# Ledger of designs, part 10: VHH binders against 8-oxo-dGDP phosphatase NUDT18 (nudt18)

Target 1, 325 residues: 8-oxo-dGDP phosphatase NUDT18 (nudt18), of Danio rerio (Zebrafish) (Brachydanio rerio) (q568q0)
Amino acid sequence: MDSQSSILEENLEKILRGEGLEFDSVAEQVDPVTLRKNVCYIVGAVIFNSKEEVLMVQEAKRECYGRWYLPAGRMEECESILEALQREVREEAGIDCQPITLLLVQEQGPRWVRFIFLAEETGGSLKTTAEADDESLQAHWWDRKSPLPLRAHDILSLIDAGLKYRRNPWFPVTQPVDFPCHVVCQRLFLTFISSRADADDRLWLLMSNNNTSHHPRLPIVVSFRTYISKAVSKLIEDCMPSSYISVHIRGILGVQHNGRIPGKTDGICFNTLVLLENTEEGAEIGSPPSLETDCYRWQEVTNQGLKAKIIERIKDGSVLPFQSL
Below, E stands for the ipSAE of ESMFold2; O stands for the ipSAE of OpenDDE; V2 stands for 0.75 times the mean of E and O plus 0.25 times the DockQ between their complexes.

## First folded at step 1 (VHH)

Design d7 (framework vhh_7ubx_2)
Fold by ESMFold2-Fast, scan of step 1:
Structure d7 (fold): chain B 325 residues (1-325), chain A 124 residues (1-124)
Amino acid sequence: as target 1 above (325 residues)
Amino acid sequence: QVQLVESGGGLVQPGGSLRLSCAASGFTFSSYAMTWVRQAPGKGPEWIATISSGGSTMRDDSTKGRFTISRDNAKNTLYLQMTSLKPEDTALYYCATVYEITYSSGYTETYDYRGPGTQVTVSS
């Protein structure tokens, strides 16, 4: 294989392991993403004890005073996503914790993103009413069955997802990595699979032809004023407007963020796994859709081991879930 | 995008007066309660006054009627009229609002929006 193909394979393997890659965004005149100014990141924790009781905190905020919720809160400046998680759990529940994995990423446009973690207790002491403050009134281990006045019922599905993962993980451990980024964006594993009854599947990836890079690069889409899912759809419409295709965002392979640098931006890059399916009846599915641009090209993945890994992640849904709200 | 921008601060002599303004954008100003808060160097934030969407006011007794909060919904502007200023009134003054957003997931989030502040220095 040539040097370009080997570099691509190395980069694909890094992303599949949840590692970061250097980020280049399009040169758009958009405001850098900065916490408290134009973006809000929420972290939340699903933590179980040995009895599979879930950690809950009683809200001290006036709008939801006395109601119970998962430990959750806004990220602050100069901290990583994991540091924000550990701080929120400590402040609200008195518990020290370590993240096991991300369970779910939710978004509402590029300005609001929520990171839900499965985490485990590593120390501390459960917060009591004698320790009540502006962060929370107390913490409690909930059996998930006894009546408890919840702030909102959306956490029930989060708790269920955490319990399911704890008992039988269906995707690899996925944790944020510290890597500079100044915008909210996605690096796309935009895949097309050619399936025949009589042969092994073939896999194609959309690659950028950006002349500023000397190495093969996956497409990057910047989300500004629109949902992450809308940014992916727009790229596909721009590249393949005549194609009868459906777009499936399978999930997230990795998250890059570096909030530790004082005075710097709080951008995020999601490594997003996307599957294109040809919906055209009777069309030959041996080739990916024709591109109506010279900005991108299709690249076949010919390494059999790497191809098998990617196809398996797609078909099994073995990726961190992602939801647009 | 919710933005709050304070103005009207500056250097003033003891016994003087200042009127602070807070220009709001990115939300329906008239529907939200608005607050003035100050923070002196090395001290925590101190609540001054709140005005409801309907115009009713709550004030901290420590200002003893020297400060008046008001709003102009047509201009999306919050005001703080300060009279009989004292050296201990020296602080960064910022406006704030608190509101609750319920997302389609059912998750409810309380947002505290604050401006960058305007500096008030009372000195002879």
Scores: ipSAE 0.000, ipTM 0.164, lowest interface PAE 14.9, mean pLDDT 81

Design d8 (framework vhh_8h5u_2)
Fold by ESMFold2-Fast, scan of step 1:
Structure d8 (fold): chain B 325 residues (1-325), chain A 126 residues (1-126)
Amino acid sequence: as target 1 above (325 residues)
Amino acid sequence: EVQVVESGGGLVQPGGSLRLSCAASGFTFSSTYYAMGWYRQAPGNQHERVAIITSGGSTNYPDSVKGRFTISRDNAKNTGYLQMNSLKSEDTAVYYCAAVTEYYITSGSYEYYDYWGQGTQVTVSS
């Protein structure tokens, strides 16, 4: 094992733990991503008490006045995703909270992203009608059964996801981390698995040859007037445009956000796990699709422990869900 | 709305050269994720991929034209090109420019492109 193999394996382990990569950089784009100008980030909280009642807030806004919803709101400049969550819950519901995990990331592109958290109450006091303001009229613990006029029914699936995770977690705790980033992008674990009845599964990762600081790195694709979910399609068109392939986006391994730096940068990097299948007639199950560029290469993962971890995340779907709306 | 328009076709003798142009409107090369391709169809044949270029600059060619044809783009003119050298009689076909600006399934097949030009005739004959 040489030093470059050791560095690669260390970086893969860091991403699998939900950590950021300190040496990541992206190509310069026309105008950095900036909240309120060209991108909108929403945070929302699913919080249960000991009775599995869910925290709800009564809307103060004209268009949904008096309707009930989860604590949720737009992120502001110069705050982390976690700071935005804690601020929104405090402003709308009067309580202090601590995030347990991200439950779901949703996009409605281009450049609209919603981060839904499972969180727990750590203090404060439930907002009453005497404390009504522009943020909310009041907060209640909802039994999920009594009639309650909802602003929208989309939150019912979010509440269900929170209950499911709380009772039986199916992916590791995943929290956003602060790291420099000027754009919205995906760092892609683009994987190919060869399975044989008589041998261990073999695993390949697509690696970039365009990195200057270290040997192979995972591809980074910038979202540019397209949906974030289309970043995978862009990468595949970039490296194998004539191949017939099937793509399975498994989910998100981690989230890096540049929200605490003053200025015009609110970039986000998603570490995204993707399974690729070659669907060409007569394709060999033992080899990944042929690449049509020298900018990328297939790298077999031969470290048995690391290989097993990645394959397990893929096969079990043990990753943070990502939905395009 | 997005459109692509071909030009530059014509009659040429074997061994000659032609440059086809594909003018794009409704999106810009410098600010859009996209792929552009050239496809051809001779009478009695299915559409054949000739060349592909992506917004990232990657190109692809089948063996039948590799080394003879070059796909390129000019961001300032918002125009794609196919430079065809050492033309052979078997290159005779209607040539189509195709583009996709939003892509969920990737392939070199014509069916994956959203916008197609009208086609331009290339005839290689003595």
Scores: ipSAE 0.000, ipTM 0.175, lowest interface PAE 12.2, mean pLDDT 79

Design d9 (framework vhh_8k46_1)
Fold by ESMFold2-Fast, scan of step 1:
Structure d9 (fold): chain B 325 residues (1-325), chain A 126 residues (1-126)
Amino acid sequence: as target 1 above (325 residues)
Amino acid sequence: AVQLQASGGGFVQPGGSLRLSCAASGFTFSSYAMGWFRQAPGKEREFVSAISGSGGSTYYADSVKGRFTISRDNSKNTVYLQMNSLRAEDTATYYCAADSSPWEYLYELSSEYDYWGQGTQVTVSS
């Protein structure tokens, strides 16, 4: 193993642990994203007490006045994702909290992303009607059974996901990590698996084919005026056009963000796990699809421990969920 | 009840001018940023221009910079879009929208706007 192979394996292990990597340069043709101008990030919290009652806030906004929802709101300039979460929960519910893990990342339309957390109460006092303001009217612990007029029913699946994770985690704790980025982008673990009858699987990763790099690099795909999911599909279409392949975003391995310098660090880098499958009937393909570009190459993962970890995450769905709405 | 009523559309020759108006009611107009969006036949809705609640800040899509001017009259609860040097590609239904956000920066994303009008048709044809 040479030093470049060792660096790649170390970097893959870091990403699999939910850690970050410094953002590699991308084409200067893409303008930086800026909160409130051309990108919107929402944070939301699922918080349970010891009785498994979930924290709810009563809306003060005109269009949903008096309706109940999870503590949630827009990220502001000069804050990290975790700072936004703690601020929203404090403003709307009166309590202090700490994140346990991300539960879900959702996108809706170009450059709209919502981060849902499972979090725990660490202090503060539950907001009462005497403290009603423009942020919320009050907060309450909901038994999830009593009638409660909800702003929207989309939170019911979020509450269920939080309860499921709390009882039996199915993916590793995944927290945003502090690495500045100026665009919305994905670093792709784009995988192809060949399975034998004896359960001896082979694994390939798509790699950037650039011999001038100081180490081998995973592909980075920038989402400019398009959905995160569409950006992945576009890269696949560009490098391996075929009617016999399907692309599955398995989930998010990590989230990199800083946010502290407006207009310079409002971007996000997702470390995204993607499975490519051949859909041709009767085809037993032991090799990944041929590439119609010199920009990328397939690299087989021969390190048995690393290979096993990646295949396990894919097959078990042991990855932070991602939804495109 | 919140209402946004857009008007001033019509037929115009290339190189001509039109002024669109959007009359607002049912909310505190001066506290809302106002935006103009358009949707051409067979295409998705796109951002055109926005103006802050005070009128102190404006923002334009690259395709309309130097040709279109957004303005507002808070005493009349009305936002305007002055369209000069019109081109065939400006043909669209034009919508006005209101954003309650207190932020200094103006949104290009339609999803960030709280209230929408019914639109006014602009047709630029020879």
Scores: ipSAE 0.012, ipTM 0.249, lowest interface PAE 8.5, mean pLDDT 83

## First folded at step 2 (VHH; from c3, 16 letters changed; framework vhh_7aqx_2)

Design c3q (at its last look DockQ between E and O 0.84; V2 from the best seeds 0.00; counts 0 for: pae E 3.3 > 2, grease 25.2 > 24.2, SAP .717 > .668)
Fold by ESMFold2-Fast, scan of step 4:
Structure c3q (fold): chain B 325 residues (1-325), chain A 125 residues (1-125)
Amino acid sequence: as target 1 above (325 residues)
Amino acid sequence: QVQLQESGGGLVQAGGSLRLSCTTSGFTFSYYAFSWFRQAPGEEREFVGAISGSGGYTDYADSVKGRFTISRDNAKNTFYLQMNSLKTEDTAVYYCAKDIFGYSYGLTDSYFDYWGQGTQVTVSS
């Protein structure tokens, strides 16, 4: 029992560090996700120079011709997410870059995901109008104050988030890792916190009972023809339908992507931090909601250091943000 | 029912101090980050300050840094903005807001799920 608890704690620490974990078995008939066939991934970059001017590219596409935006584009097959980022920045802006961290993951409909990075310039030469092509017309460093016709104003909040992270990081560096994966899914840190004024917070995690490896496993939720966020809500409704709770995705602890790994797929697993919140005002609940299934169980986190670390991540929003569009 | 309610606004002379409070209900207060915003007549709403759920992270607009302090009292489900060395330029309606993602994620309204109705602060010369 002691040994099993030690293995759980080791796996939780790995996820908190942004490392990958092996997948539980999934249905053998699940259709693999593949770029350009049934899934679309977009990468985008927020890059500042030493003057805190932000890298902008002038659009060449007819619909937004001549307007300015962040370097961004679609991932191609046989690329890691980081390789796609570096290629798009090179193609659109002419510079070489190194990612610092993911800033935001966004989803829109089934199988459309955008990864926004904070990155730094490492070389290359700023793209000029003489080098204009179908990817972009040119690139410039924008002072963020002078008039500039933008393709869309959604990037203003992204630029601000990147600037704030650069000055004072509020979550750990989070980079995608290449790890075998054939579906779009989430591994859930599904948490319940019991808070009483007279005692330390207690923390509970939802655990899967379907693991055959003698090691405790976190639940895996696979997305089929729906938003990734909706798959989490369905799991909660299936296992605790009578509870007065709300489900909040706090953010992402890590991203596993098949990438360049041979496997004929572009699958992604998000290690997702989820908070269950009581909707009944003034209720003091010392235990997590009763489960109406034998597929899952609640496991208290009794290691004081690990518990404190997880609760702090939740309370500070110290996780990579995740947004449904 | 989720509610945020500001109090503590009023008229004060330049160089003076005010303490704003935002009392909340309908959610677990300690799990969320909170922010103060302000809007002067004819201007856009601007960020003032933010505090994380633990209180370990705070952020301020450059215009108020060193003069304003944001704090929270989890036992009272309340957070505060202590405003010192007030200037006439600080005259505005002050709003409290509940952050969805984190204290410094961004300044777009879409990152805040609930807002107070505002409290007037007027700084006379």
Scores: ipSAE 0.304, ipTM 0.675, lowest interface PAE 4.9, mean pLDDT 83
Fold by OpenDDE, look of step 5:
Structure c3q (fold): chain B 325 residues (1-325), chain A 125 residues (1-125)
Amino acid sequence: as target 1 above (325 residues)
Amino acid sequence: QVQLQESGGGLVQAGGSLRLSCTTSGFTFSYYAFSWFRQAPGEEREFVGAISGSGGYTDYADSVKGRFTISRDNAKNTFYLQMNSLKTEDTAVYYCAKDIFGYSYGLTDSYFDYWGQGTQVTVSS
C-alpha cells in the first residue's frame, strides 16, 4: 500500500471519529478572524435534571428583560468552546456543567456561529433573584409545560433535540477538538457514490490537487462573506457542471477550534460531510462527475472497510446537524 | 426532479388499521432519512415519526408510539407508515418529508427540503 494511501486512510478515519487534522495553510491569503471583532461565536446549553426539566435563565438584558432562554452567551477571548459553555452556564444559571455532545451548529454567515450543547449538571446551585446581575436575573428548571415567557421559540426545537438525543443518540458524541485555525472554514469530506446494479458501490472523495503537496488532502473552503453552506455549492459550481449535480450537506463530522491566541487562532474548521448526486437522467452512475479544473481530483476509496464505514455513516445519517439560519 | 408522493389514505373505523406509502424519486433513496407529519384541521403540523436512511433508527411522537410503525423498502424507493389501533384524533392529512441533513428525528421543518402533497386519513367513531 502506497504510504500516501495509508496516510489518507488514516486521516479519513480520524475525521470520521470526530478527531481533528492539522490545518494546513489555506492556499488563499485570507486574513485571520478575530473573535468579537469580525466573528461572533455563541454557545448554548440544553441541560436536563432528573425530572426532565430544562435549565432556563431569565434575561437581564434590556431588550429581553424578564424573558427566559437557555443558558447561552458569547465566547470570550482565549477560551475554548467548552470552556465558554461552562462559563456561561455558571454565570447565568449558577450551575456547573459537563458538556456531553454538540447537538447543533448554527450559522448565519461566517461571522456568526452558534454551538448548542447537550450538557449535564455536575454541581452548583440555581441562581436566585438575590444573585441577579448583568448576566441573568435568575435560573429555573422548566417543566416545558408551564407557561414561560420565552425570549424566542427557537429553543423549543433545541430542547427537543436534547431530549431525543438522550433517549436515542443517533450520532456519535461530538465535541470540539483543540486544533488551531486562523479562519472560519470547512474541510470537505465530499463524497460521491457510484452504484452499479451488479457490483459493489464505489466511493469517491474529492481531493485537493495541490502541486505543493505530495499528499492528497481534503479540500478546504473558506467562507468570507457568504453562508458557510454556500461555500460548498460555490466550490462545486466552480469545479464541475452543476446543472445536474445535487449538493447535499449531510452534517458535521467534527469541529476544530483552539481560540488561545486572539486574532490568530480564533478560527474554526468544520469537517463537513457532503454527498453529491448526479440527477441527470441517463447519466452513467458509474463514475463521479467530470471536473472542469485540475485543482481537484476524484479519489476512489478502495479500502473496503473504510468504504463500508463511510457509506454506512451516510446511510445512517449519524452526523451533527449544521443549520444555516 | 425530486418527488415525494403519499398514498394509502382513506376512511377507516376507530380501532382499524391503515398503511400509508410515500414513493420517492429523483435521488438515491437509501442515503436519506424520512419523516411522517400530520396536520389536523385547525391544528399545527405535527411530527409523527421518522426513519433513518439505513432504517436502523426510528422515532415516533408519543401520541402514536406503540401504534404506528415506520418502515422502508429501498428497492421500491418507498417508506411506509403502518397505523394500527387508529383513533378519531388521528384524523389528519398525512405528509411525508425528506430530511436535508442526517437523521434528525423531525426536529424542525427546516430540516426538510421536500414534502409530499399529503394524503387524507379519516378515522370515524
Scores: ipSAE 0.603, ipTM 0.817, lowest interface PAE 0.9, mean pLDDT 91
Fold by ESMFold2, look of step 2:
Structure c3q (fold): chain B 325 residues (1-325), chain A 125 residues (1-125)
Amino acid sequence: as target 1 above (325 residues)
Amino acid sequence: QVQLQESGGGLVQAGGSLRLSCTTSGFTFSYYAFSWFRQAPGEEREFVGAISGSGGYTDYADSVKGRFTISRDNAKNTFYLQMNSLKTEDTAVYYCAKDIFGYSYGLTDSYFDYWGQGTQVTVSS
């Protein structure tokens, strides 16, 4: 086995398992993001008790006073995403929790990202009205049937996502991994599959040629003042401008964040599964789209076990949903 | 051009059966999960069921479990909803939808990028 190929395959396996990969630096012309100055991260929790009732908090904020919502709040400086989740649930609901998995990542451009977790109660006691403060008035378990004045109805689909995950969990679980990052970006697991009758599918990954190490690496696209999901389209326009292809962001394989040094490690790297398809129906395609730059190249995945894992993720969707609001 | 088109709707007596189909084009069918949704007059659209890209995973709304079955035929780029033991409450326009994330576990419309135009199912007493 070529040692460069073995390193690449090991790194791809790490990303597929949600372990992540140490973040490589991007070009210096991209300024670091800073939490609470030019990015805002929100954590929210879906927590069920043994009766499948969901943990709800009654809002204390002026604009939604007395309305109910999931435990949720803004991440603070020097926190990991998991630390922020546990702090918010404790402050708003009185409950200690252990995260199980991310259920959904939502974004409103690179300045606003919300992480929704399925979590389990591990201690504490429900906040009562006697403990009301600026964070919340109280917390209750909601049977999901009784009338309850909600702050917003967007949480109903989030609660349902949590229920469905409990019934049929995807694997591996998805939790943030402790790696520093200075920008909001995506590492692209960008795939093309060529299919022929009576032959195995061939799988190709887009690789970056311009790297600071002498081994292949996955492309990184940075979000500036546009939605994180749109950054992939810019890469495609730059390197495949004349191709008849469609871009399908299938979801997130992993989330990397550290947060320990304000203004230097406040970024997030999403490891994102992307599928390219021809838009010309019935074309017998044996090779990936032509690249109009030397910055990237297609690398065929020849390891049959790894190929099978990637194709399975594409066909059966074992990835974390990523939603642009 | 991505297209989804439902067919097979119609009028059926309560207790009867009907099979809907969703024919697709413009993408590689076997790579995607699909869902059926329905919308009765004056109500919000509701999830009916889903099937994964391989066909090995299915899920159903509680109101239809045991009565409805989803299947797919990759050779025809088509997936189906077999509806048995129909009730008047099943009367609705039925929509097929392509899952963005391969096989999402959510019911939010934003998890689906392409929708069919709908087919009417009417269950009479």
Scores: ipSAE 0.440, ipTM 0.747, lowest interface PAE 2.9, mean pLDDT 85
ESMFold2 (binder alone), look of step 2: mean pLDDT 81; pTM 0.832
OpenDDE, look of step 2: ipSAE 0.592; ipTM 0.815
ESMFold2, look of step 5: ipSAE 0.414; ipTM 0.746
ESMFold2 (binder alone), look of step 5: mean pLDDT 82; pTM 0.840

## First folded at step 4 (VHH; framework vhh_7aqx_2)

Design v2 (from c3q with S30D)
Fold by ESMFold2-Fast, scan of step 4:
Structure v2 (fold): chain B 325 residues (1-325), chain A 125 residues (1-125)
Amino acid sequence: as target 1 above (325 residues)
Amino acid sequence: QVQLQESGGGLVQAGGSLRLSCTTSGFTFDYYAFSWFRQAPGEEREFVGAISGSGGYTDYADSVKGRFTISRDNAKNTFYLQMNSLKTEDTAVYYCAKDIFGYSYGLTDSYFDYWGQGTQVTVSS
């Protein structure tokens, strides 16, 4: 057994469980990200009571005064994503909560990211009009049917996603973890599946050929003035410019955030699951596309259990959803 | 309550054209992406095409690319599938579907939560 192969398999299992891995690569061309300087993170909560009524807060801001929305707000320095969520819900709605899972990550940039959670009430009391302040006027449980003047209708899909997950989870519980990171980046599970008529599917992963690393490494891509999704396409263009392939970002396996570490940047690393499909008519599907650089290599996943887990997550879409705005 | 309703199916000869419509209610139409799926007897449900909330992006299955066009009319809360150069292999029940966040290529139907009842398209030789 190759010891590097066993380390890779352990690391793949950790990522599939939503755990963090050490960020060992530095983006030399990108400045560190810092809240309020060059990046903005938003957290929002979908919380249901026992009657499946959803927690809503009434806006105090001039532009949307009196309109209703989900509890949501900006992350502050030196707090974890979960701490920001609990703080915002407490400030706007008066209740204490615990996250059940991430439901959705949305991006615009990599300079703007929103984390939407399904969470549950653990204490506190609904904010009343007597407690109105700059954060919100009051909070209510909405039956989702009665007329309610919404700030924006984008939250309706978030509420629907929360109900779907609550009734029948379609991906594993995915929670952000505190882990050192100074940029906005992705660690890529860049996959290729080869199918043969009389054999089980084979799975390939793109691996970094970093000569200074003593352990197998998944590619890390850092975005600079571009969408996270566009950074994946750029990597593929650089590695496989002559290939006829389609790129499918399946979703996010895990989220690592640096904000809890005092004096550090507010970097985030997404563990991103990507599927490559050969689009050439009559193309041979037994092997992954040829690489035109020596910076990366294809590595087959030969561990049958691990291979099956990864292929299942890909085919079933059993991954935290990700949306570019 | 979110509701989707297909119309425009029927019998057509190979090489002909049909336009399917999906009329929606119960939500803000122009915010959401929509998809068309189809299912032939004894087969799994397969993706046909999708349109983004802005209408600026469309996606198609390779089997229909160049023959089918998806479009939307936000004023009518309706989106369409224009089917040209129909083949006998296009015979199926066609469903419209709403993805929670947007459209997704090659995913299982479990990702789509709101479905119409289906409209039959039969292409004769």
Scores: ipSAE 0.005, ipTM 0.278, lowest interface PAE 10.5, mean pLDDT 80

Design v24 (from c3q with F101L)
Fold by ESMFold2-Fast, scan of step 4:
Order: C-alpha cells, then structure tokens, then sequence
Structure v24 (fold): chain B 325 residues (1-325), chain A 125 residues (1-125)
C-alpha cells in the first residue's frame, strides 16, 4: 500500500468520525453564496428537561402570532451554526444551551437549509410574558400531551426524533466543524456494494481523477441552489448516464461551516453518504457501473476494518438524516 | 417492480400471539431498514416497530415494547413482527414499509418509499 492509499484511509476515518477536511478547490467556478442574499440557513433546537418536557416558544410574528413552535430562527452574518443556535434559544426562550448533536438537516426550497439540533439547558431563565418582545412572547415546557396551538405540525416528528436519540442514539454525535467554505457543496462518499452468497461483501468508492494535490480526493459537487439531491443526480448523469442504477442518499457524515467572514465563508460543505444500487436484472452484480468519463474512477476499499465500518453505517442508517422537500 | 406484501393477519383472542410477515422483491433487501405501522378504524397511522439493515438497531412504540419483536431474514427477503400478549387495543390494519435512509426512526412518511397494502389483525376479548 502506497502513501496515497494511507492518506485516503486516514481521510475516510476522519470523515466517519465527523471531522472536517480542508476544502482545496471546486472544479466548477461558481459565485460565492452570501447569507441574506442568495442563501438562508435556519437553526432549530429540541431541548428536554428532566421530565422529558420539550422547550416551546410562543410566536410574536404577525403571520403566526400566539402559536407555539420550537426555538428556531435565521442565521445572521458573522456567526457559526452553533453560535446561531445558542443566540436563537437565548433570544426566544431565555435559556442558555449547549448542542448535543445535529438530529436532521432539511432543504425545503431553493436557497433554504434547516439544521435541527438536540441540545441541553445549561443556564438562563425561562422567558415570561413580562419579557415579551419581537423575538417571542414567552417560553414554556410542554408535556407533549396537553392541547397546544402549534404554528406548524412538522415539529412533532422532530421532537420524536430528539426523544429517540436521547434514549438510544443510532448515529454518532455529529456537530458542525469550523472549516471555511464559500459555496454550498457536498463531498461524496459515493458507494457501491457487491453482495454475493459465495463471497464477502466488496465495497467501492467513486474517486476524482482531477487531483493535482498530493493526496486522493473524494468527488465534490456544487449546488447553485441548496438542492443536495439534485447535485448528486447531476454527478451520476455526468459520469454514468447509460447505467441502470438507483441513487440513495443515506445521510450526512459531517457539516463544515465557518460563517465568520461575511460573503467569504457563508458556504457549507456536507460530507454525504450515498449508496448506488444496480437496478438492471441479469447485469453483473459483482462490479460497479461503467464510467463514461475520465474525470472519475472506482476505488475498491480493501482495508477490511474500514470496509466493515462503511457498510455498517449504510445498512444501519448510522448517519445524520437528511430530508429534501 | 418493487413490491411489499404482508401476510399472517387474522382473528386472535386477547392474550394470544400472531406473527406477521412482509415479503419483498425488486431491490437489495439487506441494504434497507423496514418498519411496521398500524391504523385502527378512525385513527391516524401510527408507528409500531423498526429494524435496521444489519438488524443491529431496533425500535418500538412504547405501547408494544416487551410484547412485540421485529426481526428479519435477509436470505428470504422477508421481515417479521412477532406479536405476543395481544390486547383488544392492538386491533388494526398492519402495514409494512421500506425506509429510504436505512434507518430514519419514522421521521415522516416521506422517509418511506414503498408500503404494503396492509393486513387486518383483530383481537377479540
């Protein structure tokens, strides 16, 4: 095994642990994203007390006035995702908090990404009606059973996910890491697995051939809009358009963001786990789809421990959930 | 063609047992997580249990914990719901579902790309 294979394995282990990698380049030249101009990030918190009551805030905004929701709001200029979360919870609920893990990443339209966290209370005082302002009217601990007029019912599944993670985590703690990025992009763990009754599972990763750096690179795809699923589909169409395959985004292994330099670091890099499945009956099941470009190659993962870890993460969905709406 | 088909439903007395099966075709079974849901007359569909692709993670609704067990047989492309100590409140149409993410804990219906047609379970007193 050469030094480049060792570097690849080290980088794969880092990503599997939720750590970041330096973002060297993007092949397609695109304009940087700028918060409040062409991209919008929402943060939201699921926070439970010792009784498993969930923190709720009463909306002050005209369009949803008086309705209840999770503490949530838009990320501001010059802040990280975690800074935005802590600010929103303090402004709306009066509570200081620390994030435990990301629970879900959603995209709900062009230029819109939402980060939902499981977090814990670390201090502060619950906001009262005497403290009502433009951010919220008040905050309360909700028993999840009593009638409560909700701004929207989408949060019910988020609360349930947070409760389930709190009781029995199914993926590793995943926190945003401070790595500057000027675009919305994905670093892809694009996988193909061969499973035969007569042999151990084999695993391949798609690798970039446009590698002028000193180490092997996973593909990076840029979204001109915040549609993660569309960027993956575009890569598949570009490199294997004639293949009978289905593409499954398993989830997010890591989130890289800085945000502290306006207009220069408002981008995000998602480390994304993708499973490619051959849908052609009678095709050779033992080999990945043929590539119609020299820009990418298939690299078999022969390190048995690393291979087992990746396959397990895929089969168990042991990865931060991602939803595209 | 992707298919999920439930079987094993029927009439059973309270305190009895019943085993549901969901047989699948048209995809690589071992890569995906599966869930059971149920819907009683006039009620919304509710989550019952889930199993991850490896079988390493399982989850259950609080109302069925200790009574129901979900399992899978990757060689048969089938997964099961073993229902013990059945109560009249367990009466419902039971649906099997395929998770698109591998294991989503039933976050929304949009995380399930294929559903079975349902099988009736009736528990008499």
Amino acid sequence: as target 1 above (325 residues)
Amino acid sequence: QVQLQESGGGLVQAGGSLRLSCTTSGFTFSYYAFSWFRQAPGEEREFVGAISGSGGYTDYADSVKGRFTISRDNAKNTFYLQMNSLKTEDTAVYYCAKDILGYSYGLTDSYFDYWGQGTQVTVSS
Scores: ipSAE 0.468, ipTM 0.764, lowest interface PAE 2.9, mean pLDDT 85

